# VH-VL binders against q8zy40, part 18

Target 1, 190 residues: q8zy40
Amino acid sequence: MIVGVVDYTVGNIGSVLTALKRAGAVPVVVKGVEEAGRVDAVVLPGVGTYEAAYALARQFKEVVLEKPTLAICLGMQLLFESSEEGGGQGLGVFKGRVERIKARKVPNIGWRYTHVVKNSEIIAEGYYYYLHSYGVRWGENEAYTAYIKLEEKYVAAVERGHIIGVQFHPERSGRTGLELIKRFLAVAKR
Below, E stands for the ipSAE of ESMFold2; O stands for the ipSAE of OpenDDE; V2 stands for 0.75 times the mean of E and O plus 0.25 times the DockQ between their complexes.

## First folded at step 5 (VH-VL)

Design K12 (framework fv_regdanvimab; at its last look DockQ between E and O 0.04; V2 from the best seeds 0.00; counts 0 for: pae E 14.5 > 2, placed apart)
Fold by OpenDDE, look of step 7:
Structure K12 (fold): chain C 190 residues (1-190), chain A 127 residues (1-127), chain B 110 residues (1-110)
Amino acid sequence: as target 1 above (190 residues)
Amino acid sequence: QITLKESGPTLVKPTQTLTLTCSFSGFSLSTYGVGVGWIRQPPGKALEWLALIYWDDDKYHTTSLKTRLTISKDTSKNQVVLTMTNMDPVDTATYYCARIEYYTSEGWLPYYGMDVWGQGTTVTVSS
Amino acid sequence: ELVLTQPPSVSAAPGQKVTISCSGSSSNIGDNYVSWYQQLPGTAPKLLIYDNNKRPSGIPDRFSGSKSGTSATLGITGLQTGDEADYYCGTWDRSLSAVVFGGGTELTVL
């Protein structure tokens, strides 16, 4: 399976590429919509600033709606309606607002136990690696699948159809993360 | 033109270590999406994948020989090296190195296929 | 030991069509692109098909590939004597984190 990794981040997406390879996918860097059209699934990686990322990611909205998508951290945040960070406009795939998290330390960095409250073929409960200063506050939403507990509950994962968003970095979450990616690929193949 | 060529000893004694070098030209192992793999083929038998190394130094080895195999690259020399310890007559085979790359006909289409192969080097393990 | 299964041999007369099957599982063919290799006697393998059904430059359109489910098929039309060779399917296996090959199929042109 060819997986397009959208390159809108300032950060290194190498770990995502590596994780996809290990999961048995063929990753390719995608910089444009046309390229995205050639892949079987897309990954929205998650390191960078919201404003900069959105400026590039906004063109991929239709791709996200059409193809199996795994959105990671910032990528997930971009799927929502708005953000306190940057210009505030999101892709509007999910309802909600990205806000600065309330935690002992911001950014939230490290392994956190992720509580899965809805059955998922992809999202498994367990420890994942987080690195973020912003997030979506937990609440009643059919798309919200998992949360973490900081000073408040924040969304850890969202799902709607073929679109998966995770606040954590599966590519940095060891075996747990790798298995998640594998499950994503398996579902995406359907 | 893309080429790969295997080099190393053609005769190895049992228990010795085999070191093969794949020298290539026409491409760089620093390029995204590029990998080099090793495949062997015993006489009259099927292809057997051994190891793979990517541009980002990610490595994979066949499980059955993982403890005996080491793959490394020298990007500056356009070389990939495979070492195999404790050679046995059963390891007698033609050893190939091959490139893995994104293939483009109408855009970037990555695959795990070996698109260019070396001619192979025959290694005989014998006392 | 072999993860992918091919028929050991196929044969046909010149001008005819032959198909070579490659059977795997969800962790390999089911999830990844299949490549096919042609190996003429005494030579190194040559990439014949990639990404299930794509032909590298120089490969005639007589060669075709397809994939369905956990199986792949190589088709050769207008069989020529020069097509007599061993053919291997290959792909990535997710569960093994390895490239896997079929056992090879010997094609004889009658």
Scores: ipSAE 0.007, ipTM 0.536, lowest interface PAE 10.7, mean pLDDT 90
Fold by ESMFold2, look of step 7:
Structure K12 (fold): chain C 190 residues (1-190), chain A 127 residues (1-127), chain B 110 residues (1-110)
Amino acid sequence: as target 1 above (190 residues)
Amino acid sequence: QITLKESGPTLVKPTQTLTLTCSFSGFSLSTYGVGVGWIRQPPGKALEWLALIYWDDDKYHTTSLKTRLTISKDTSKNQVVLTMTNMDPVDTATYYCARIEYYTSEGWLPYYGMDVWGQGTTVTVSS
Amino acid sequence: ELVLTQPPSVSAAPGQKVTISCSGSSSNIGDNYVSWYQQLPGTAPKLLIYDNNKRPSGIPDRFSGSKSGTSATLGITGLQTGDEADYYCGTWDRSLSAVVFGGGTELTVL
């Protein structure tokens, strides 16, 4: 299957491309909606600046709503209603506001045990690699499937239909991350 | 100096509800990253984890006993309470409470090791 | 049911080395950190190893831990008669959302 990785410019998407190839996908880099018409699924990667990522990502909102989507780190944050990083506006796929995290050390860097609270075909509980300074506070929400514990609890994963967002980097999370990507591809093939 | 002590009845009848209290000192459940768990050990048998409660009131229960177990905390009293309904002679065991720490001084990675244990209390369910 | 498998018993002479294995799956040992506990006769368990290979304060370096794949190993060198105990491995299992223990290993020092 053909998976479009949206390129926000500067920032290395090589790890995402490599992880997708290893999981059995044919990744292609996309910069516009026209290219997205030929892909079976979309990845919003976690590299680049919020402003640059949002400027491009908003052109893809219809694609994200219609195609299986995996949004990673910054990509997940773009799916929320707003952010205090950058211009503050998001795609509004998920309820919640992205804000600077409250933690003993910011940014939150390293492996964190990720707690899953809802059944998911894609998101499994376990250790994943995190690198972020902004996040969404945990709360009661049908779409919030996983959290991590910092000074406050923060959303680690969200799901609605075929739209999956994760705050961690599955492409940097070893076997656990690779298994997540494989499950995403399997669900996307249906 | 961190200590935990289990208290409650040592003899219960079948079908009764068991209530055990873990009283602890030297730490607080208001400190983020801290939890208290309950473990039992039938005579001559292996350890069996029962339930766990964290500082933020997150709770976990062993699947096979989930419908029978309730765990709660009273942070102001430094207590954690385990309730197990419908006791049966097979539930005869020594019951321990133990502290768990989510964060370590070595970094961000959580652990679920139980670093300080109470001495345990033996509960017999009459036949 | 037994999620983590340990040998029921091991034996060695004073001064020798012994290892105790703990075998699990990707959902527990594979994805999570392993702890080891020592239970001396008639006492509560004591944390011996955490985070796969780390020792709490007061645990001598003759106790060691390691993990590879879905298996973990406790090593004990310089065996003493006071090391006769039951040893348990423990970890989180993501599929069960639960702490799981091995069945225990009885160490005899002959």
Scores: ipSAE 0.000, ipTM 0.515, lowest interface PAE 14.5, mean pLDDT 86
Fold by ESMFold2-Fast, scan of step 5:
Formats: C-alpha cells, sequence, structure tokens
Structure K12 (fold): chain C 190 residues (1-190), chain A 127 residues (1-127), chain B 110 residues (1-110)
C-alpha cells in the first residue's frame, strides 16, 4: 500500500521512509492535500519544528479524519487541542493539552517501558525509543491507550478509529517499532 | 535504616478475608519511583508474587488471584495494606512485603528488583 | 505454571564454583532486566543481583550475573558453607504485566 509521509519542509524524514519500506509499504512524500488524497494512508512524522508542522498539519486535518493515520512524536502532539510549544494550537482530534514534561532530565531521551491499558491491534506493550521535551499528562480518557511513567505518567499512545498517535519513535525502536508499523499497515488495508 | 514489617492474623478460617499490613520506615511512598510489593511462599514451595503498588497509586496483581486481591497505601502512615478474600487451606504461606524501585540513575524500569524485604508473617488457613 | 525455569538443585564442594540457570521467553527475560535473590534457611529473601549483573552494596564480587537471549545465569565462585540457600531469579513479564519468579534452586555445599 501507498503511504504518504507529510513533509514539514524541515527535518529529516529518511528514517521514517526507510522503516515504512522495511514494513512493506510504498512510501511517498506529500506536501499538499491533493497528493495526500491519492494515498492509502498517511504518516505525520516526528521531525521538524512545531511551527512548520503546525502550519502544514492544519491543511491535512480532513485527510487525517478520513484516512488511516499514524502520527509520530510531534505528529501525535499536533492531534491534541493545544500545546505550550510553537503555535499553541493543534488539530483537536484528541482532547488534552501538550505541556513541558516533568522528568529527571529534559528532553526525555532513551528507551522507556510503555504500559498498554486498552486492547489495541497496533500498540504492543514493551520498550520504545523516546526523544521529547513536551507531552500529554495521563488521565481518564477512552482514547488514551498507553502511558509511560516518569515523575508523572504521560500519554505514550492514543487511538480513535483509524487515527493512531504515538509519543515514541517506532522508526528508531528496532524490531519492536518495525512490528508496530507492520500492524498499522495490516489494519489500514482492511 | 530501611525496614519493612508485616502484621496481621496468624490463623484464618476457610472463606474468611485476610488483611495484612506492611509498616515501613526509612523511605516514603510520596517519593517518585518507589513502590511496595507483596510476595508469598507456601511451606517448602517457591516465591509467588501477589501484588504491587507504586508512588503514583498504580497497582498490579497476579492474574490468577486478581479478583481476590486488593492493595492500597496510606502514605501518611507509611503503610501498605493487602486484602485477600475467600481464604483456603492452600493459601497457607509466609507473606512478605518488599520495597521496589521503578527508577534508577540509568533509567525508568517497570520492575528494578525487591531490594529490602520484611521478615515475613506466617498465615495458617485451617478449620 | 512457572514461566521461568531453574534447576531444582545444584551442589559443589567448598572453594569450587557453580552456575545456576534461569530460562524464560521473549516477554520476560528477553525484554527485561533480571534480579537474583538468596534465601537462607528460615529467613526472608535478600537481593543478590539486579539489572542482570549488578551487585547491591555489601554483596561480595564472587557473586555475578549474566544474561544472553532469553536466559540468565547466576555464578558463585569460592563457595562457602554459608552460601547454602535457595536461589531465585525474578523479572517482569510484559504479556502478564506481572513480576515472575523462577521455581528456585537449592544450593548444597558438601
Amino acid sequence: as target 1 above (190 residues)
Amino acid sequence: QITLKESGPTLVKPTQTLTLTCSFSGFSLSTYGVGVGWIRQPPGKALEWLALIYWDDDKYHTTSLKTRLTISKDTSKNQVVLTMTNMDPVDTATYYCARIEYYTSEGWLPYYGMDVWGQGTTVTVSS
Amino acid sequence: ELVLTQPPSVSAAPGQKVTISCSGSSSNIGDNYVSWYQQLPGTAPKLLIYDNNKRPSGIPDRFSGSKSGTSATLGITGLQTGDEADYYCGTWDRSLSAVVFGGGTELTVL
């Protein structure tokens, strides 16, 4: 299947493209909504600045609502209502606010155990690689699928229908991340 | 200087509810990354983990006994309480509480190891 | 059922060395850190090794740990009669969201 990776015009999406190819997809770079309308699924990558990502992601809101979507790190944060970083607003797909994390070291860098609290066809419990300074505090919410424990709990994954957001970087999470991407593709082609 | 001590009844009749208290000193469950777990050991048998509670009130229970187990903490009293319903003679065991860390200088881990254990309390279930 | 398998017993003479194995799967030892506990007769267990191969303060260096794939090993050199005890491995199992222990190994120093 053809998977469009949204290009925020800054940042390197090479690892995301490589991971999608290894998972069996045909990744293409998309810069406009017409291009995104022609693909089977979309990825909002976790690279670039919030400012550039915010400006571009607003154009793709209808695509995200209509097509299978995997949103990575910064991409996941753009799905929330608001953020302390960059432009301050997101797509509003998920309720909640993105805030600077309370952790022993910021950014939160490294492998963290990701606790899954709801049955998911895509998100499996285990270790994933994290690299972020902002996050969504854990709370009672039907879309919140997984968390990590720092000094407080933070959202690690969210799901609503065909829209999947992850705070970690599956493209940097070895075999575990590759298998997540494969499961996303399997669900998306249904 | 870190100590834990189990307390509760030493004799329980079948079908009764067991309540055990772990009282500790030298640390607080208000400290992030710290937890307390319960483990039991029937006479001559292996260690069996029962339940665990962390500083953030996150709770875990062994699947086979989950419906019978309740774990709670009272941070102000430095106590963790385990309740097990519908006791049976096969539940006869020494019950331990132990301190657990979720974090180290090297990372955040779901289970680091149980570094300090109480002396254990023996519970006999007999009619 | 036990998800971590240990030999039920091992034995050796004073001054010799022994190894105790602990075998699991990808959801436990394969993905997580392993701890080892020593239980002297009539006493509570004591943490001997954590994070696969690290010793708590006060544990002598003749005790060591290692991990390869889905198996872990506890090594004891220079055996002393005071080492007679039951030894348990323990880790987290992500499929169960639970702490799991091995069945224990009785060490006899003869």
Scores: ipSAE 0.406, ipTM 0.786, lowest interface PAE 3.4, mean pLDDT 89
ESMFold2 (binder alone), look of step 7: mean pLDDT 90; pTM 0.934

Design K2 (framework fv_regdanvimab; at its last look DockQ between E and O 0.05; V2 from the best seeds 0.00; counts 0 for: pae E 11.5 > 2, placed apart)
Fold by ESMFold2-Fast, scan of step 5:
Structure K2 (fold): chain C 190 residues (1-190), chain A 127 residues (1-127), chain B 110 residues (1-110)
Amino acid sequence: as target 1 above (190 residues)
Amino acid sequence: QITLKESGPTLVKPTQTLTLTCSFSGFSLSTSGVGVGWIRQPPGKALEWLALIYWDDDKYHTTSLKTRLTISKDTSKNQVVLTMTNMDPVDTATYYCARIEYYDSQGWLPYYGMDVWGQGTTVTVSS
Amino acid sequence: ELVLTQPPSVSAAPGQKVTISCSGSSSNIGDNYVSWYQQLPGTAPKLLIYDNNKRPSGIPDRFSGSKSGTSATLGITGLQTGDEADYYCGTWDRSLSAVVFGGGTELTVL
C-alpha cells in the first residue's frame, strides 16, 4: 500500500517515513494535491509550524475527505475548525477549537496514558508519546475516541469514517505506535 | 494529615441497595490529579477493587459488577458515595475507601497506587 | 479468575530474607507500575511500595520492590515478627480498564 506523507514545510518527516515502512507500507512524500491523488492513503504529519502547515494543508482538504487519512499531532489539530496557534483557522473536518493546554508543565512532553472511550479498530488504550503545547478540550462529541488527563481532559484521538486523528506521535511511541500504524493500514486496505 | 472514613449500614437484606459514604479531610477533589476508590474484602479473602472517581468526574468500575455500581462525588462536602444494587450474601465484606493520585512523581502515568486508606466498614448481607 | 498470581503463603524465620512474586501479563504488569500493600491482621492495607521500587516515607529500606517483564517481586530482609501480614500486589490493567490486585500472600514468621 502506497501512503503519501504530506510535506507542509521545512521539517523532518524521517521518523514517520521509517514507521510506515516498518508497518509494511510504501511511503512517498507528497507536496501537491495531484501527487496525493495518486496514493492509497495519506498521512498529515505532526512536524512544522502551524502557519506553514495550515497554508499547505488547506489544499489537501478534499483528499482527506476522500482517502484513508492518519493525522498526527499538528496534523490532527489542522482538522479542527480553529486554533489559537499560528494561522488561527483549521480545515473544519471536525468541530472544535484548538487552544493552549492547561498542564503542570507546558509543553506536554512524554508518555501519557491514553484512555479509549469508544470502540475503535485502530486506537488501542495504552501509553503513547506526546509533544504539544496546544490541544482540543474534551467534551461530548461522537467523533471523540480517546483522551488524556492533564489539569483538564484533552482529546487524544478522533475518528470519523476513514479519517483518524491522534494528538500523540505513533512514530515515536515504540511498539504501541507501530501496532497502531499497522491497524490503520489494515483498515485502509478494506 | 490526610484521613478517610467509611460510613453506611452494617446490615443489609438480600435484594436491597447498599449506599456507602467516604468522608475525607486533608485533600480536595477540586485539586487536579486526585481521586478516591472503593475496595472490598470478603472475610478471609483477597482485596477486590470496585470503583474509583477522579477530580474531573471520570469514573471507573470493575466489569463484573458494573451494572450494580454507581460512584459519585460531592466536592464541596469532601465526600464520595458508592451505591451497589441487588445485594447478595456473597457481597458480605469489609468495604474500604482510599485516596489515589492520577499523576506519579514523573507526571506521565496514571498512578493507581492507593496511598491512604480508611479503616473500613463491615457490611453483612443476611435475611 | 485472578489476573495477578501470587503464592498463597510464604514462611521464614526471624532475621531471614523472603521474596514474594506477582505474575501478570503485558496488559498489566508489563505496561504499568506495580504497587505493594501490607495488611496486618484486623487492619486496613498500607502502601509499602509504589512505582515498582519506591518506598513511601516511614517504610524501612529492608522492604524493596522490583519488576522484570510481566512479573514483580517484593523483598523483605531482616524479617521481624511484626512483618506477619498478608501482602498484595496491585496495578492497572489496560484491557479491563481496571485496578487489579493479586490474590495475596500470607507471610508467617516462625
Scores: ipSAE 0.193, ipTM 0.721, lowest interface PAE 5.0, mean pLDDT 88
Fold by OpenDDE, look of step 7:
Parts: sequence; C-alpha cells; structure tokens
Structure K2 (fold): chain C 190 residues (1-190), chain A 127 residues (1-127), chain B 110 residues (1-110)
Amino acid sequence: as target 1 above (190 residues)
Amino acid sequence: QITLKESGPTLVKPTQTLTLTCSFSGFSLSTSGVGVGWIRQPPGKALEWLALIYWDDDKYHTTSLKTRLTISKDTSKNQVVLTMTNMDPVDTATYYCARIEYYDSQGWLPYYGMDVWGQGTTVTVSS
Amino acid sequence: ELVLTQPPSVSAAPGQKVTISCSGSSSNIGDNYVSWYQQLPGTAPKLLIYDNNKRPSGIPDRFSGSKSGTSATLGITGLQTGDEADYYCGTWDRSLSAVVFGGGTELTVL
C-alpha cells in the first residue's frame, strides 16, 4: 500500500520512510493536500517546532479525518487542541493540551516502558523510543490508550477510529516499533 | 562508497585524556537514522561497545565508562569525536568507529548494527 | 560482564556446516534485532548478518542467521578456509541502553 509521509517537519524524514518500507509499505513524501488524497494512508512525522509544523500541517486536517493516519511525536501533538509550545492551536482531533513535560531530564530522550491501558490492535505494550520536551498529561479520556511515567503520567498513544497518535518514535524503536508500523498497515488495508 | 577512519594518538600516558576522531565519508550525520558508534577491542579480547551518537545528537555511553567518556559530532566536518579521560593501561586496545546505518539493495537499516567499520586505531597506554 | 554468551570456539572441516549460538535475555535479543560480525585475523569486524537473518550486499548465502526467543544462531554452510575468523553477535539492550556484544567465537577450519 502507498503511505504518504507528510513533510512539514524540520529535518529529514528518512527514518520514517525507511521504517515504512521495511514494514512493507510504499512510502511517498507528501507536501500538499492533493498528494495526500492519492495515498492509502498517511503518516504525520514529528521533529521540529510546534508552530512551524502546525502552519503546514493544518491543511491536512481533512486528510487525517479521512485516511488511516499514524501520527508520530510532534505529529501526535498536532492532533490535540492546543500547545504551550508557541501558544499554538492544534488540529483538535483529540481533546487535550500539549504542555512542557515534567521530568528529571527534559527533553525526555530514550527508551521508556509504555503502558497500554486499553486494548489496541496496533499499540502493544513495551519499550519505545522517546524524544520530546512536550507532551499531553494523562487523564480521563476515551482516546488515551497508553502512557509513560515520568514525574507525571503522559500520554504515549491515542486512538480514534482510523487515527493513531504516538508520542514515541516507532521508526527508532527497533523491532517493537517496526511491528507497530506493520500492525498499523495491516489495519489500514481493511 | 562509505568509509570511516579513526585518528588520534597511538600512545597515551596513564591519567591522560584520549581524544579520537572518526572521519567519515559517503554519508552524513544530518541524515535521519544515521549514527556513529565507538567500539574497542583489547588485544586478544572481545569487542566492547563504548558510545553512540545519532543524527539528532542523542547520545549513549556504556555505563561502566560513562563518567570517562564523551562523544560529540561535527556534522559539517563529517566527524565524530570520542574523549576518554584518566586513561589506564587496561584501556589499551584497538579503537573502532562504525556507522549504525546500512542500505542494502532494499534500503534497510540495521537496528543497532554497525554496517561499516573503520580500520581501527591501536591505542597503547603506557608510562 | 558480557551480556551475550557465545561458545568460545567451533571447528569443522571444509564443506561442512557450523552453527554459532548467541544467548541473551528478554531485554536484548528477546526484543531487539541481532547482528553478526565477522572479524578476520588482523582486520576490523565486518557486518555479516543484520536484523536477525538479513545479509548485507556481498555476503554469500552460505551465511544465515536466525533468532528464537532470547537466543540467536549464525549458520555457515559450505565452510571455506577463508571463513576462519572470530564471530560476534550484537544487539541493543533496552535495560542498559547500550549496544552489547557476545564474547566472540573462534571458528577454525580443520
């Protein structure tokens, strides 16, 4: 299947492309809504500043609502209502506010055990790789499916229909991450 | 063609600081997914992983030597530098740098595998 | 100190098959891809197998890798004199946040 990787981030998205290919997808870089409309699924990658990313990502809201979507790190953060970073508005797909994380070390970098509290066909409990300074505080929300424990609990994954957001980087999470991507693709093909 | 080459002193006195430079070509540390690691091998002994640095400046060090090791990168120069303080004769070894990214015919990256290695530089710690 | 365990040595005659085991735990081999390295005498290690069972370009299909549970195995068929070398398994250990290697296996071609 053809998976569009939306290019709104600062830096390259090579790791995401590679991971998708490894998972059996045909990744393509998407820079516009029209291009995104031609793919089977979309990935919102996530490295950069919230403000810059949102400025470009906001045009893809309808695509996200229409296509199977995997949002990664900043990509996931963009799906929420707002962010303290840059004071930006989000896409509003999920309830919640992105805030600076409270942790012993910020940014949170490295492998963290991810607790899955809701059954998911895609998100499996285990260790994933994180790289972020902001996050969504864990709370009561039907879409919140997994969390990590820092000084507080923060959302690690959200799900709503065909839309999945993960705070970690599956493309950097070895076998665990690859398997997650494969599951996403399998579900997306339905 | 991807190449890595280690450079630095081959003789270090005890308590001194070792600084090794890994110069590489054929790839860039600005590329997502790319990393460079350092591995050493004492004479007749096994490989020992020391440190790893990624394109996004994420760093890892072996716990046993963490307080002595510093890894850094200069992307513009295609160099990775490893410093090791308070050298001891037990640190005598061949030191390698290696890339953790590999593109085969299908374009896959080994997870944390080292796909290309430098030839190594032998460092002797002696008075 | 070594997280991964390999037999110190294996040997076989030319043309035969040998296997080299690599034993670890759930925090490393259990959850992560295993790589194998060949180190010819006096040379730097070379990547032989990655992602448990994949061969880099240039590596003949005589070399194979497999993983089951917390253990990995390197297989070499049609053993050649040129295969005489040290072989290392390696992977990521999530508990240590480190790359870990086995102790190495010396392969002797009889």
Scores: ipSAE 0.013, ipTM 0.561, lowest interface PAE 9.4, mean pLDDT 89
Fold by ESMFold2, look of step 7:
Structure K2 (fold): chain C 190 residues (1-190), chain A 127 residues (1-127), chain B 110 residues (1-110)
Amino acid sequence: as target 1 above (190 residues)
Amino acid sequence: QITLKESGPTLVKPTQTLTLTCSFSGFSLSTSGVGVGWIRQPPGKALEWLALIYWDDDKYHTTSLKTRLTISKDTSKNQVVLTMTNMDPVDTATYYCARIEYYDSQGWLPYYGMDVWGQGTTVTVSS
Amino acid sequence: ELVLTQPPSVSAAPGQKVTISCSGSSSNIGDNYVSWYQQLPGTAPKLLIYDNNKRPSGIPDRFSGSKSGTSATLGITGLQTGDEADYYCGTWDRSLSAVVFGGGTELTVL
């Protein structure tokens, strides 16, 4: 299947493209809505600055709502209502606000055990690689699928229909991350 | 210096409820990433983990005893309490409490281990 | 059944080297950090090794730890009479949501 990776033009998406190829997809780079409309699924990568990513990602909101979407790290954060990062706006796909995390070390770097609290065909409990300074506090919400435990609990994954967001980097999470990407592709194929 | 001390009855009758208190100093359960666990050791036998509680009130219990165990904390008193119902002579053991520190550096899951142990208290369940 | 398997006993003369194994599965040793505990006769256990191969302050470097796959190993070089103790491995098991210990290994210094 053809998977469009949104290129914010200010970051390196090579790892995401490679991970998609290894998972069996045909990745293509998309820079506009019409290109994204022609792919089977979309990835919002976690590279670049919040401002640059938001400026482009807001044009893709309708595509995200209509097509299977995997949003990674910064890409997941853009789907929330707002962000403390630069007083940023969000796309408002998921309820919640992105804030600077409370942790013994900021940024949160490294492998963390990710707890899954709701049944998911895509998100599996296990270890994933994290690199972030901002996150969404855990709370009661039907879309909040997984958390990590720092000084507070933070959202690690969100799901609504065919829209999947993860705070971690599956493209940097070895076999566990590759299997997540494969499950995303399998669900998107249906 | 970090210290922990177990207290409670040393002799209980079958079917009674055992309540043990872990009193500690040199750290606080208001500090994120810190927990206290309970471990027991029957005479001449191996260590058996029972339960733990973290600073955020997250709790875990050994599966075989989950219905009999309750763990709670009083952060202001620097205490953790273990309650074990329906005591039986096979529960005769030395009971330890220990500090657990959550470690979140790069690598595998951050379970640090039990870095400071109390001296233990021996509980005998009469026949 | 014990989730982690250790040999029940090991012995060697002063000055020699010994190793103690701890065998588990992907849900425990494979996925998690291994710790080792020393329990001298009549005393509480003491943390000897954490994070697979790190020593707390006060533990001499003749104690070492390693992990490969689903197995962990404690090594003791320059064996001393004071090393006579029971040694336990411990880790988290994700399938049980629990801390698990091995059955212990009794070290005798002949």
Scores: ipSAE 0.006, ipTM 0.555, lowest interface PAE 11.5, mean pLDDT 87
ESMFold2 (binder alone), look of step 7: mean pLDDT 90; pTM 0.933

Design K3 (framework fv_regdanvimab)
Fold by ESMFold2-Fast, scan of step 5:
Structure K3 (fold): chain C 190 residues (1-190), chain A 127 residues (1-127), chain B 110 residues (1-110)
Amino acid sequence: as target 1 above (190 residues)
Amino acid sequence: QITLKESGPTLVKPTQTLTLTCSFSGFSLSTSGVGVGWIRQPPGKALEWLALIYWDDDKYHTTSLKTRLTISKDTSKNQVVLTMTNMDPVDTATYYCARIEYYGSQGWLPYYGMDVWGQGTTVTVSS
Amino acid sequence: ELVLTQPPSVSAAPGQKVTISCSGSSSNIGDNYVSWYQQLPGTAPKLLIYDNNKRPSGIPDRFSGSKSGTSATLGITGLQTGDEADYYCGTWDRSLSAVVFGGGTELTVL
């Protein structure tokens, strides 16, 4: 399976490419919608600033709506309606707003227990690696699949059909992250 | 002034269910970032964590006893209740409840510490 | 089986300094913050140290904590007879998803 990793022209996507290859995919870097149209699935990586990532990612909204999508960290945040970080506008795939997290230490960095509240073929409960200063508050929403508990609850994963967003970095989450990527690929092939 | 107090039976027969209540004052489980945990200590032995519950009804139990333990809260009464099924003489211990404040620098699960403890209640399991 | 290892006992004279170690692994001390508790005979435990090295209000400067890798240390300076107690380290264990305590260290003041 050919998986396109969107290059926002900011940040290093090397770990995402490596993780996809280890999971059994053929990862390719995509810089435009024409390239993304030729792949089997897409990954929106979690590197860069919100404003810079949004400026490029907005071109891929139709691809995200039509193809299996894994959106990581910042990539997940881009799928929401708006953000307090840069730019202010999101792609509006999921309802909600990205806001600065309330935690004793910001950024939220390290391994965090991720609580899964809805059955998921892709997201398994357990520890994943996080690195973020902004997040989406947990609330009543059918797409909200998992949360982490800081001083408030924050969305750890969202799902709607073929679109999967995760606040954590599966490419930095060892075996647990690799297994998640493998499950994403298996579901995407259906 | 924050206080917690454990209450429940001091004597339980084998196979019975133990129900302990933690009543507290000086704080509320409607306040974000707070929780209450249960810890036990058999005579002359180390502390053993059993369960905890947070303001948002998030619950954790020790894996070795998970099938026997239930923890719940009544925020309006300032109470947390622990139940433990199928009691055995080995469960004889002093049972404590303690306040947990979500205050660790990393902001996930509470390794901050249990900052205020109840006096403990001694439960003896015998026939 | 002990997840966190402490020496079973330690002793020192009044006015001296004592240290109590707590050894774990990457899934507990290595990955998380350590707390320390004092338990006087016949009483409930009392929090002495949280977040590796912070003191709650009312805990004197004589008590200090530190952490290096997968080990933590509680230090007590200017030892007093009233410090005679059991001391426990505690932390979160990621692999168990549970709070874990050390086996306890009995401090005797000579």
Scores: ipSAE 0.000, ipTM 0.520, lowest interface PAE 13.9, mean pLDDT 86

Design K4 (framework fv_regdanvimab)
Fold by ESMFold2-Fast, scan of step 5:
Structure K4 (fold): chain C 190 residues (1-190), chain A 127 residues (1-127), chain B 110 residues (1-110)
Amino acid sequence: as target 1 above (190 residues)
Amino acid sequence: QITLKESGPTLVKPTQTLTLTCSFSGFSLSTSGVGVGWIRQPPGKALEWLALIYWDDDKYHTTSLKTRLTISKDTSKNQVVLTMTNMDPVDTATYYCARIEYYDKSGWLPYYGMDVWGQGTTVTVSS
Amino acid sequence: ELVLTQPPSVSAAPGQKVTISCSGSSSNIGDNYVSWYQQLPGTAPKLLIYDNNKRPSGIPDRFSGSKSGTSATLGITGLQTGDEADYYCGTWDRSLSAVVFGGGTELTVL
């Protein structure tokens, strides 16, 4: 399976490419919608600033709606309606707003237990690595699949059909993250 | 000083509902990162966790008894209440409540430990 | 059924050392912090060790904890008669979304 990793031209996607290869995919870097149209699945990586990422990611909205998609950290945040960071606009795939997190320490850095509230073929409960200053507050929403607890609950994962967003970095989450990527690929091949 | 104390009936008949209250002082469930759990111990047997509730009203129950157990909190009264339906003689035990921490300075965990326990209240189920 | 396995009893003489094991799986001890509790006869349990190897204020350094893979160990050195008690390990199990305790170990100081 050929998996396109969207290149925001800011930030390092090397760990994402490596993780996809370890999971059994053939990752390719995509910089435009034409290239993304030719791959089997897409990854929106979690690197760069919100402004830079949004400026490039906005052209891929239709690809995300049509192809199996894994959106990581900043990539997940781009799928929401709006953000307090940078440009203020998101792609609007998921309802909600990205806000600066309220926690004992910001950024939220380290391994956090991720509570899964709905049965998922891709998102397994357990420890994942987080690195973020912004997040989506938890609430009643059919797409909200997992949360983490800080001072308040924050969305850790969202799912709707073929679109999967995670606030954590599976490419930095060891065994647990690798298995998540493998499950994403297995489901995407269906 | 942190203290917890269990209260409720000492004798319950089979099929009745047990209601136990944990009253505490020295901390509040309005404070992030804290919770209260219930544990029981039948005479001569091991500790068995029953349920817990965190500051954010997140609740967990042991799988084997989940349909019989309800846990709730009244933050303004510093109380946590456990109810258990359809009591049976095998439910005869000492029931404890304990304070739970969810996190330390280094991270957030689903269960960090039970650092302060109540003295326990003995409940006998007999006809 | 218990998910965490402890030996039912352990014994040694005053001044000696004992270790109490607690065996689990990747879904509990492997993924989470382990706590240890001491229960003297007729009393409520008392926290001895948290976060695998840390002691609460007032717990002497004769008590220690360690964790390796899916197992944890409580160590007690310089045994005293006042250490006769039941000892329990405890942790979170992610598969059950539940707190789990070991079956307890009765320590006898002979």
Scores: ipSAE 0.065, ipTM 0.669, lowest interface PAE 6.3, mean pLDDT 88

